# VH-VL binders against q7dma9r51to147, part 34

Target 1, 97 residues: q7dma9r51to147
Amino acid sequence: GDQVIYHCTVRTLDGVVVESTRSESGGRGVPIRDVLGNSKMILGLLEGIPTMHKGEIAMFKMKPEMHYAEIDCPVSAPENFPKDDELHFEIELLDFS
Key: E = the ipSAE of ESMFold2; O = the ipSAE of OpenDDE; V2 = 0.75 times the mean of E and O plus 0.25 times the DockQ between their complexes.

## First folded at step 13 (VH-VL; framework fv_umesolerbart)

Design E1 (at its last look DockQ between E and O 0.90; V2 from the best seeds 0.87)
Fold by ESMFold2, look of step 13:
Structure E1 (fold): chain C 97 residues (1-97), chain A 128 residues (1-128), chain B 107 residues (1-107)
Amino acid sequence: as target 1 above (97 residues)
Amino acid sequence: EVQLVESGGDLVQPGGSLRLSCAASGFTFSSYYMNWVRQAPGKGLEWVSYISSSGSWIRYADSVKGRFTISRDNAKKSLYLQMTSLRAEDTAVYYCARSPEYVYPSGITKYIFAFDIWGQGTLVTVSS
Amino acid sequence: EIVMTQSPATLSVSPGERATLSCRASQSVSSNLAWYQQKPGQAPRRLIYGASTRATGIPARFSGSGSGTEFTLTISSLQSEDFAIYYCQQYNRYPYTFGGGTKVEIK
């Protein structure tokens, strides 16, 4: 599989940042590195990220079943994550290799 | 018929304030990211700001940060731009514009900032 | 920000002939490129998105091509209503930037 390197910021529909890789949004400033086909990822990112191109910033909206409320979700939700909310995701794709 | 209608453009002095409105009709306004785009007389187009469908995610061009505030009222199907500390370079026709969506087979939605619906614009003139 | 450069600034073309408009991005925007037509006193109208997909209702004489940093809008047989200013715009990342425009006028 292809390696994807990306920044991700997740907000509720009412604007609460619930998870971010960006330092200005409370994250560590370190992008996520995933390998498509090997790394465990939420369904919405598995569908959305492969359609993005290097350098793209995309805005997605995902229903709960496409993120951490997926049945048998392979990834643990971050602490205090609103698993039952529809959420907005901003993804910056830094590399696709 | 899908339509966007801007209003509130006026002549205002430097340092002044003005509020623009955009009335939407013919589509589910609350589902779409909305934008302001401006065009100075005789010049090209400049993206100003977007606001997410719920109103909770906002971006501004650097040229207007701290002076302009975008907002929306989904119950009234209306988009707004509150402008303050206006400068001569803010003189332009201001358009509201819709970002279309792409819905994936899974139901996730991606927002596309290639604006498919534009209003006819409202003229803001900043002059002494 | 990504700078979009259009050339030529003005293109003089006879009716019925082909017009070729160029747009260059300062860094790759992949296929996240749109073309707009604007006539005096009117709002822009989206012609092309995704670099090459015609928007609904746009005549087949308009075609877009390119990817990455180099893009072309072609109008295969100019009609009288096609004399306008054409703008390219990248939407790969904010701020979403437009080219300076190409005015297509009657020769």
Scores: ipSAE 0.808, ipTM 0.922, lowest interface PAE 0.5, mean pLDDT 93
Fold by OpenDDE, look of step 13:
Structure E1 (fold): chain C 97 residues (1-97), chain A 128 residues (1-128), chain B 107 residues (1-107)
Amino acid sequence: as target 1 above (97 residues)
Amino acid sequence: EVQLVESGGDLVQPGGSLRLSCAASGFTFSSYYMNWVRQAPGKGLEWVSYISSSGSWIRYADSVKGRFTISRDNAKKSLYLQMTSLRAEDTAVYYCARSPEYVYPSGITKYIFAFDIWGQGTLVTVSS
Amino acid sequence: EIVMTQSPATLSVSPGERATLSCRASQSVSSNLAWYQQKPGQAPRRLIYGASTRATGIPARFSGSGSGTEFTLTISSLQSEDFAIYYCQQYNRYPYTFGGGTKVEIK
């Protein structure tokens, strides 16, 4: 699998930040390092990130079955998060190799 | 017919405020990210701001950050731009523009900020 | 921000001739590049997106090419209605930025 490094911010339709790697959104400011196909990743990211290019900032809309509400989702949803809602993801792909 | 119609452009003094509106028709407004783009007289185009379909995401150009506020009313199919602390350099035709969506076979949707629908613009003049 | 530079500023072309417009990005924008046409007193009209995909209703004489930092808009045979200002725009990352435009005028 390909190694990917990216920032990610997830918001509900109401504007609540579900999760973020960015410091300005409450994150640690540390990007995620994963290997596509070999890491625990929600389906939407697994499908969306390969559509991106290095340096790109993309906005995605994902239905519940594409994120935490995925059947046998390998990633745990944040605490007290409604998994059955549509989410928007801002992804900045820092590296793809 | 898909259409965007801006309004609210006026002559204002520096430091003044003005609210622009954009009325959408012919498409499901609530499904689309919307933008403001401006063009100073005889000059090029400058992206100003975008707002997500539900309003959860908002971004501004540095030139207007802290002074302009983008908002929307999906029930009214309307986009707004509240401008404050206006400067001479804010003089421009202001366009509302739609960001199209690309729906992948996987079911995810990616928003494309290559604007496919534009209004005819509304002129804002900031002058003493 | 990514700076977009277009050249030439003005291009004089005769009807029926080929027009070639250039757009350069200060850093790679991959294929996330759009071209617009603007006529006096009108809003811009999207011609190309994804660097090379014609928008719906755009004549085949318009074509886009390039990737990374160098892009080209080609009008294979200039028609009278094609005299206008053309802008490139990157949407690889915000802030989304436009080139300064190329004015295509009649020779």
Scores: ipSAE 0.916, ipTM 0.958, lowest interface PAE 0.4, mean pLDDT 95
ESMFold2 (binder alone), look of step 13: mean pLDDT 92; pTM 0.937

Design E2 (at its last look DockQ between E and O 0.90; V2 from the best seeds 0.86)
Fold by OpenDDE, look of step 13:
Structure E2 (fold): chain C 97 residues (1-97), chain A 128 residues (1-128), chain B 107 residues (1-107)
Amino acid sequence: as target 1 above (97 residues)
Amino acid sequence: EVQLVESGGDLVQPGGSLRLSCAASGFTFSDYYMNWVRQAPGKGLEWVSYISSSGSWIRYADSVKGRFTISRDNAKKSLYLQMTSLRAEDTAVYYCARSPEYVYPSGITKYIFAFDIWGQGTLVTVSS
Amino acid sequence: EIVMTQSPATLSVSPGERATLSCRASQSVSSNLAWYQQKPGQAPRRLIYGASTRATGIPARFSGSGSGTEFTLTISSLQSEDFAIYYCQQYNRWPYTFGGGTKVEIK
């Protein structure tokens, strides 16, 4: 699998930040380092990130079945989060190799 | 027919305020990210702001941040730009523009900020 | 921000001739590049997106090429209605930025 490094912010349609790697959005400011195909990742990211280029900032909309509401989702939803809602993702792909 | 129609452009003094509107028709407005792009007289194009389909994501150019507020009313199929603390350099034709979306077979949607629909613009003149 | 530079500022071309417009990005924008045409008193019209994909309804004489930092818009045979200002725009990263434009005028 390919190694990817990226920032990610997830918001509900109501504007609530679900998760973020950005310090401006309450995150630690540390990007995520993963290996596509080998790491546990929500399906939408597995599908979306390969469409991106290094240095790109992309906005995605994902149906519930593409994120935390995926059947047998390998990633736990944040506590007290309604995982059956549509979500928007801002992804900055820092590295892809 | 898909179209956008801007309104609200006027002559205002520096430090003044003005609210622009953009009326959408011919498409499902609530599905699309919307933008404001401006063009000073005889000059090029400058992206000003975008707002997501539901309003959850908003971004501004540094030149207008803290002074302009983008908003939308999906029930009215309308986009707005509230401008405050206006400066001479804000003088421009203001366009509303749609960001198209690409729906992948996987079911994810990616928004493309290559604007496919533009209004005819509304002129804002800031002058003493 | 990513700075977009277009050249030349003005291009004089005769009807029927080939026009070649250049657009350079200060850093890579991959293929996330669009071209627009603007005529006097009108809003911009999208011609190309994804660096090389013609928008719906755009004549075949318009083509885009390039990737990374260097891009080209080509009009294979200039028609009378093609005299206008052309802008490139990157949408790889916000803030989204436009080039300064190239004015295509009749020679």
Scores: ipSAE 0.912, ipTM 0.956, lowest interface PAE 0.4, mean pLDDT 95
Fold by ESMFold2, look of step 13:
Structure E2 (fold): chain C 97 residues (1-97), chain A 128 residues (1-128), chain B 107 residues (1-107)
Amino acid sequence: as target 1 above (97 residues)
Amino acid sequence: EVQLVESGGDLVQPGGSLRLSCAASGFTFSDYYMNWVRQAPGKGLEWVSYISSSGSWIRYADSVKGRFTISRDNAKKSLYLQMTSLRAEDTAVYYCARSPEYVYPSGITKYIFAFDIWGQGTLVTVSS
Amino acid sequence: EIVMTQSPATLSVSPGERATLSCRASQSVSSNLAWYQQKPGQAPRRLIYGASTRATGIPARFSGSGSGTEFTLTISSLQSEDFAIYYCQQYNRWPYTFGGGTKVEIK
């Protein structure tokens, strides 16, 4: 179990912000804290985040089955989240410990 | 043959405007993040801006924020930089540059800002 | 922003000799570092990414090493076409920043 602390902003391909941890994008400004191996995470983040380093800002593109349209997805999408869309994720990894 | 060709560089007065273009060929332009990078005469390189593959995610260097607008037209395979309120310090050769992608085994894609393809550049001179 | 510092500013080397170029980051960029070659009147060419991975088509005499804040580009046996300016660049986070360059010239 490593802890990962990160900011995440999610957009549709046409630019609609559908979820963000950042205050400038409508979020609360509070990063997500997950424990690899224990926390429930979407498949795309489980694959992408372990390859990042502390302080990195990365841009990912994920098809639906790699986020909330994953078969047996262990997390619930936010209300009105576009589960069937290909989405872009900006991840800032604040800590990897 | 993968190519990027810039155009639109010119001599302009301070406070003036210019629009730069970059024509792409030999690759699927709509799959890639694109960048502008500039180099003042006799100086080093400065990243200016990126735009996402769909055109919907954009970042700027602080030195140009509010004055420059990056855009793209995927149907025309073209990248643009609209420059306004130009200053002497904007004098540079402007390059368009491609961010390559890394595709994970699952099919998710990460964009890499170590630019693999560059155009020849177009010179912008801001002088009275 | 992350400041990239290159040294020396100029490196005079005879053909066939080794050149060693240094790059330092003001904070860790892990292995998210690239090296570029630029000849007069030309665009930069990417040599190395990921600190140590040669780009496709780049000769084996170019090698990169380092991680975190300290990085080195080595040219093991200089050829006539290698006299150019070399830039390092971090891509750990935007804004992406370049070093000031090292000019490699004929001694």
Scores: ipSAE 0.788, ipTM 0.916, lowest interface PAE 0.5, mean pLDDT 92
ESMFold2 (binder alone), look of step 13: mean pLDDT 92; pTM 0.940

Design E3 (at its last look DockQ between E and O 0.87; V2 from the best seeds 0.86)
Fold by OpenDDE, look of step 13:
Structure E3 (fold): chain C 97 residues (1-97), chain A 128 residues (1-128), chain B 107 residues (1-107)
Amino acid sequence: as target 1 above (97 residues)
Amino acid sequence: EVQLVESGGDLVQPGGSLRLSCAASGFTFSSYYMNWVRQAPGKGLEWVSYISNSGSWIRYADSVKGRFTISRDNAKKSLYLQMTSLRAEDTAVYYCARSPEYVYPSGITKYIFAFDIWGQGTLVTVSS
Amino acid sequence: EIVMTQSPATLSVSPGERATLSCRASQSVSSNLAWYQQKPGQAPRRLIYGASTRATGIPARFSGSGSGTEFTLTISSLQSEDFAIYYCQQYNRWPYTFGGGTKVEIK
């Protein structure tokens, strides 16, 4: 699998930040390092990241079955978060190799 | 017919405020990210701001951050730009523009900030 | 921000001739590049997106090429209605930025 490094911020339709790697959004400011196909990630990211290019900032809309409401989702949803809502993901792809 | 119509442009003094409106028709307004783009007289184009379909995500150019507020009313199919602390350099034709979306076979949607629909613009003049 | 530079500032071309417009990005924008046409007193019209994809309703004489930092808009045979200002725009990263434009005028 390909190694990917990226920042990610996830918001609900109401504007609530579900998760973020950005310090401006309450994150630690540390990007995520994963290996596509070998790392546990939500389906939407697995499908969306390969559509991106290094250096790109992309905005994705994902329906519930593409994120935490995915059948047998390998990633746990954040505490007290409804899994059956549409989410928007801002992804900055820092590296892809 | 898909259409965007801006309004609210006027002559204002520096430090003044003004609210622009953009009326959308012919498409499902609530499904699209919307933008403001401006053009100073005889100059090029400058992206100003975008707002997500539900308003949950907003971005501004540094040149207007803290002074301009983008908002929308999906029930009215309207986009707004509240401008405050206006400066001479804010003088421009202000366009509202739509960001199209690409729906992948996987089911995810990616928003494309290559603007496919534009209004005819509304002129804002800031002068003493 | 990514700076977009267009050249030449003005291009004089006769009707029926080929027009070649250049757009350079200060850093790679991959293929996330759009071209617009603007005529006097009108709003911009999207011609190309994804660097090389012609928008719906755009004549075949318009074509885009390039990737990374160098891009080209080509008008294979200039028509009278093609005299206008053309802008490139990157949408690889916000803030989204435009080039300064190239004015295509009649020779």
Scores: ipSAE 0.918, ipTM 0.959, lowest interface PAE 0.4, mean pLDDT 95
Fold by ESMFold2, look of step 13:
Structure E3 (fold): chain C 97 residues (1-97), chain A 128 residues (1-128), chain B 107 residues (1-107)
Amino acid sequence: as target 1 above (97 residues)
Amino acid sequence: EVQLVESGGDLVQPGGSLRLSCAASGFTFSSYYMNWVRQAPGKGLEWVSYISNSGSWIRYADSVKGRFTISRDNAKKSLYLQMTSLRAEDTAVYYCARSPEYVYPSGITKYIFAFDIWGQGTLVTVSS
Amino acid sequence: EIVMTQSPATLSVSPGERATLSCRASQSVSSNLAWYQQKPGQAPRRLIYGASTRATGIPARFSGSGSGTEFTLTISSLQSEDFAIYYCQQYNRWPYTFGGGTKVEIK
């Protein structure tokens, strides 16, 4: 288990912000804290975040089965989340320890 | 063959406006993030802006924010930079540049801002 | 923003000799570093990305090394076509920033 602390903003292909940790995008401004191998995470983040480094801002595109349309997804999507859409994720990795 | 060709560079007075174009060919333009990068005469390179493949995600350097607008037309395979409130400091050769992608085994894609394809550049001169 | 500093500003080198160019980042960029070559009147050409991976079609005499804040571009057995300006660039996070360049010229 490594701990990862990150900001995440999720948009549809046409630019609608669906979810964000950032206050300027409607979130609380509080980053997500996960422990790799212990915390429940969507498949796309489980693959992408370990390849990132502290201080990196990365842009990902994920098909539905790599986020909340995953079979038996361990993480609940927000209400009315577009789980069948291809989505874009901006991840800022604040810490990787 | 993969190619980017800029146009629209001109001599303009301070406070003026100018629109740059970049025509893409030889690759699936709509799959890539695109960038503008500029170089003042005798100086180094400065990243200006990027736009996502769909056009919905945009970032600017602080030096141009509020004055420049990046856009794209995927049907025309074209990238644009609308410049307003031009200053002497904006005098530069402007390049369009492509961000390559990395596709993970699962099919998720990461966009890489180490630019693999560049145009020839177009000169913007702000003087008078 | 992350400031990239290149040294030396100018390298005078004879053909066949080794050139070593340095690039320093003001904070860690891990391996998210690229090197570009630019000749007069031409666009930059990507040589290296990921600090050490040669771009397709780049001759083996170009090699990159380093991680974190300190990076090196090495040109072994310099050829006449290698006289140019070389830029490093971080892509760890936007805004993406370039070093000031190292001019490699004939001694």
Scores: ipSAE 0.788, ipTM 0.920, lowest interface PAE 0.5, mean pLDDT 92
ESMFold2 (binder alone), look of step 13: mean pLDDT 93; pTM 0.947

Design E4 (at its last look DockQ between E and O 0.86; V2 from the best seeds 0.84)
Fold by ESMFold2, look of step 13:
Structure E4 (fold): chain C 97 residues (1-97), chain A 127 residues (1-127), chain B 107 residues (1-107)
Amino acid sequence: as target 1 above (97 residues)
Amino acid sequence: EVQLVESGGDLVQPGGSLRLSCAASGFTFSSYYMNWVRQAPGKGLEWVSYISSSGSWIRYADSVKGRFTISRDNAKKSLYLQMTSLRAEDTAVYYCARSPEYVYGGITKYIFAFDIWGQGTLVTVSS
Amino acid sequence: EIVMTQSPATLSVSPGERATLSCRASQSVSSNLAWYQQKPGQAPRRLIYGASTRATGIPARFSGSGSGTEFTLTISSLQSEDFAIYYCQQYNRWPYTFGGGTKVEIK
């Protein structure tokens, strides 16, 4: 059950931003707060965030089944999200408690 | 044989331009983040820029932002650095460097602890 | 920007002796720290990543330790080929920054 606070930006292979928490990338500028053992999260974040430390900015590549193409994914994808693509994730971990 | 070979270093005047190239061989170039790192003569190392495997993510050090452009051509297995508005402080040996990947199931994490370096190419900015 | 500070600037040691090199970060980089060796006219070579993991092909005499803001590279029995400049580098977040280097020279 650790709480994690993070910024996340997701891009396609071609560099198109498809989702971001950052204001400069079209988001609200508000980081996501999740609880690893409790919050509904895509599989790739559940695998990736535990490899990070507070203050780290990490770059991940995730196969479709690690994000919204997961069978019975517990989180709804944004409208017109490219569920079948490998996607690039930048994650800034602000807190890990 | 895993290899990176830089070229294009030259003597240029302040305000001038250069394009550096880095030719990759012996690995799947299109799978890796690539970097430029520079070293002024007799000085330490300074990270300049990275570009993601597809070219979709790019970051620059503040000292070069707006003047340098990193790019890649995966079909030619080549990395580039277009340098403009060159200054004396840009005088350095420029290295291309590879960021290794580490796989955790269906995700890959990129590590900016550079495992492969080229031999470097010297850029001198002087009147 | 995370500032990396290395000490000493120069370390004079005899072959076969132990060298201890220090690296300090201006804020925590956890274990996201690498060490490189550079000889004159050559590119850097990665020795250590993750603060303590030896890169492939690096001799066991090279050992890294530390976490957070304070890190050490130890060379337990210096060989002739180990006289070089050593750099630490954080990769916790961009911009990735290097220390100023420690030159290990023959006494």
Scores: ipSAE 0.754, ipTM 0.903, lowest interface PAE 0.6, mean pLDDT 92
Fold by OpenDDE, look of step 13:
Structure E4 (fold): chain C 97 residues (1-97), chain A 127 residues (1-127), chain B 107 residues (1-107)
Amino acid sequence: as target 1 above (97 residues)
Amino acid sequence: EVQLVESGGDLVQPGGSLRLSCAASGFTFSSYYMNWVRQAPGKGLEWVSYISSSGSWIRYADSVKGRFTISRDNAKKSLYLQMTSLRAEDTAVYYCARSPEYVYGGITKYIFAFDIWGQGTLVTVSS
Amino acid sequence: EIVMTQSPATLSVSPGERATLSCRASQSVSSNLAWYQQKPGQAPRRLIYGASTRATGIPARFSGSGSGTEFTLTISSLQSEDFAIYYCQQYNRWPYTFGGGTKVEIK
């Protein structure tokens, strides 16, 4: 699979930040390093990231069935977030190889 | 017919405030990211702000951050721009513009290549 | 921010001739580039997105090409209604930025 490095911020429709890799959104400021197809990540990211180009910042809308694949994304969400709601994702693709 | 109609443009003094409105029709307004884009007289285009479909995600250009507030009322199919601390350089025709959405598999990606524009409303800031 | 530069500022072309407009980005925007047409007193109209995809209803004489930092809008045979200002715009990352525009005028 392809190696990807990206920042990710997830918000509910109510404006609550579910999780973020960005420091300005409460994250550690460390991007996610992953391998498409060989790692466990949100299904929507598996489908969305390949549409992106290196350096791109993209906004995605994901229905509940696209939030998770087999296992949660490396970006952990709070236990009490509305899992049955639509979520929006901001992804910055830093590297794709 | 898909349509956007801006209103609220006026002549105001520097330091003044003004609220612009944009009325949407012909499409499911609540599903789309919306934008404000402005154009100073005889000049080019400048992206001002965007707001997500539900209003939960907002971005501003640095030139207006802290002074302008973008909002929306999906029940009224309306987009708003509250402008405060207006400056002469804010003089422009203000357009509301839609960000189209594209489906990739089971997800939706928003593209900020604006496909629908209003006719614009003129804001003039002058003493 | 990514700076978009268009050239030339003004392009004089005779009806029926080819018009070639250039747009350069200060850094790569991949294919996330749009072109707009604007006539006096009107709102911009999207012509091209994805650098090379014509929007719905746009005549075939308009074509876009390029990737990365260099882009071109071509009007293969200029019609009377094509005299206008054309803007390029990157949407690779916010803030989304436009070029300064190229005015296509009748020669």
Scores: ipSAE 0.916, ipTM 0.957, lowest interface PAE 0.4, mean pLDDT 95
ESMFold2 (binder alone), look of step 13: mean pLDDT 92; pTM 0.942

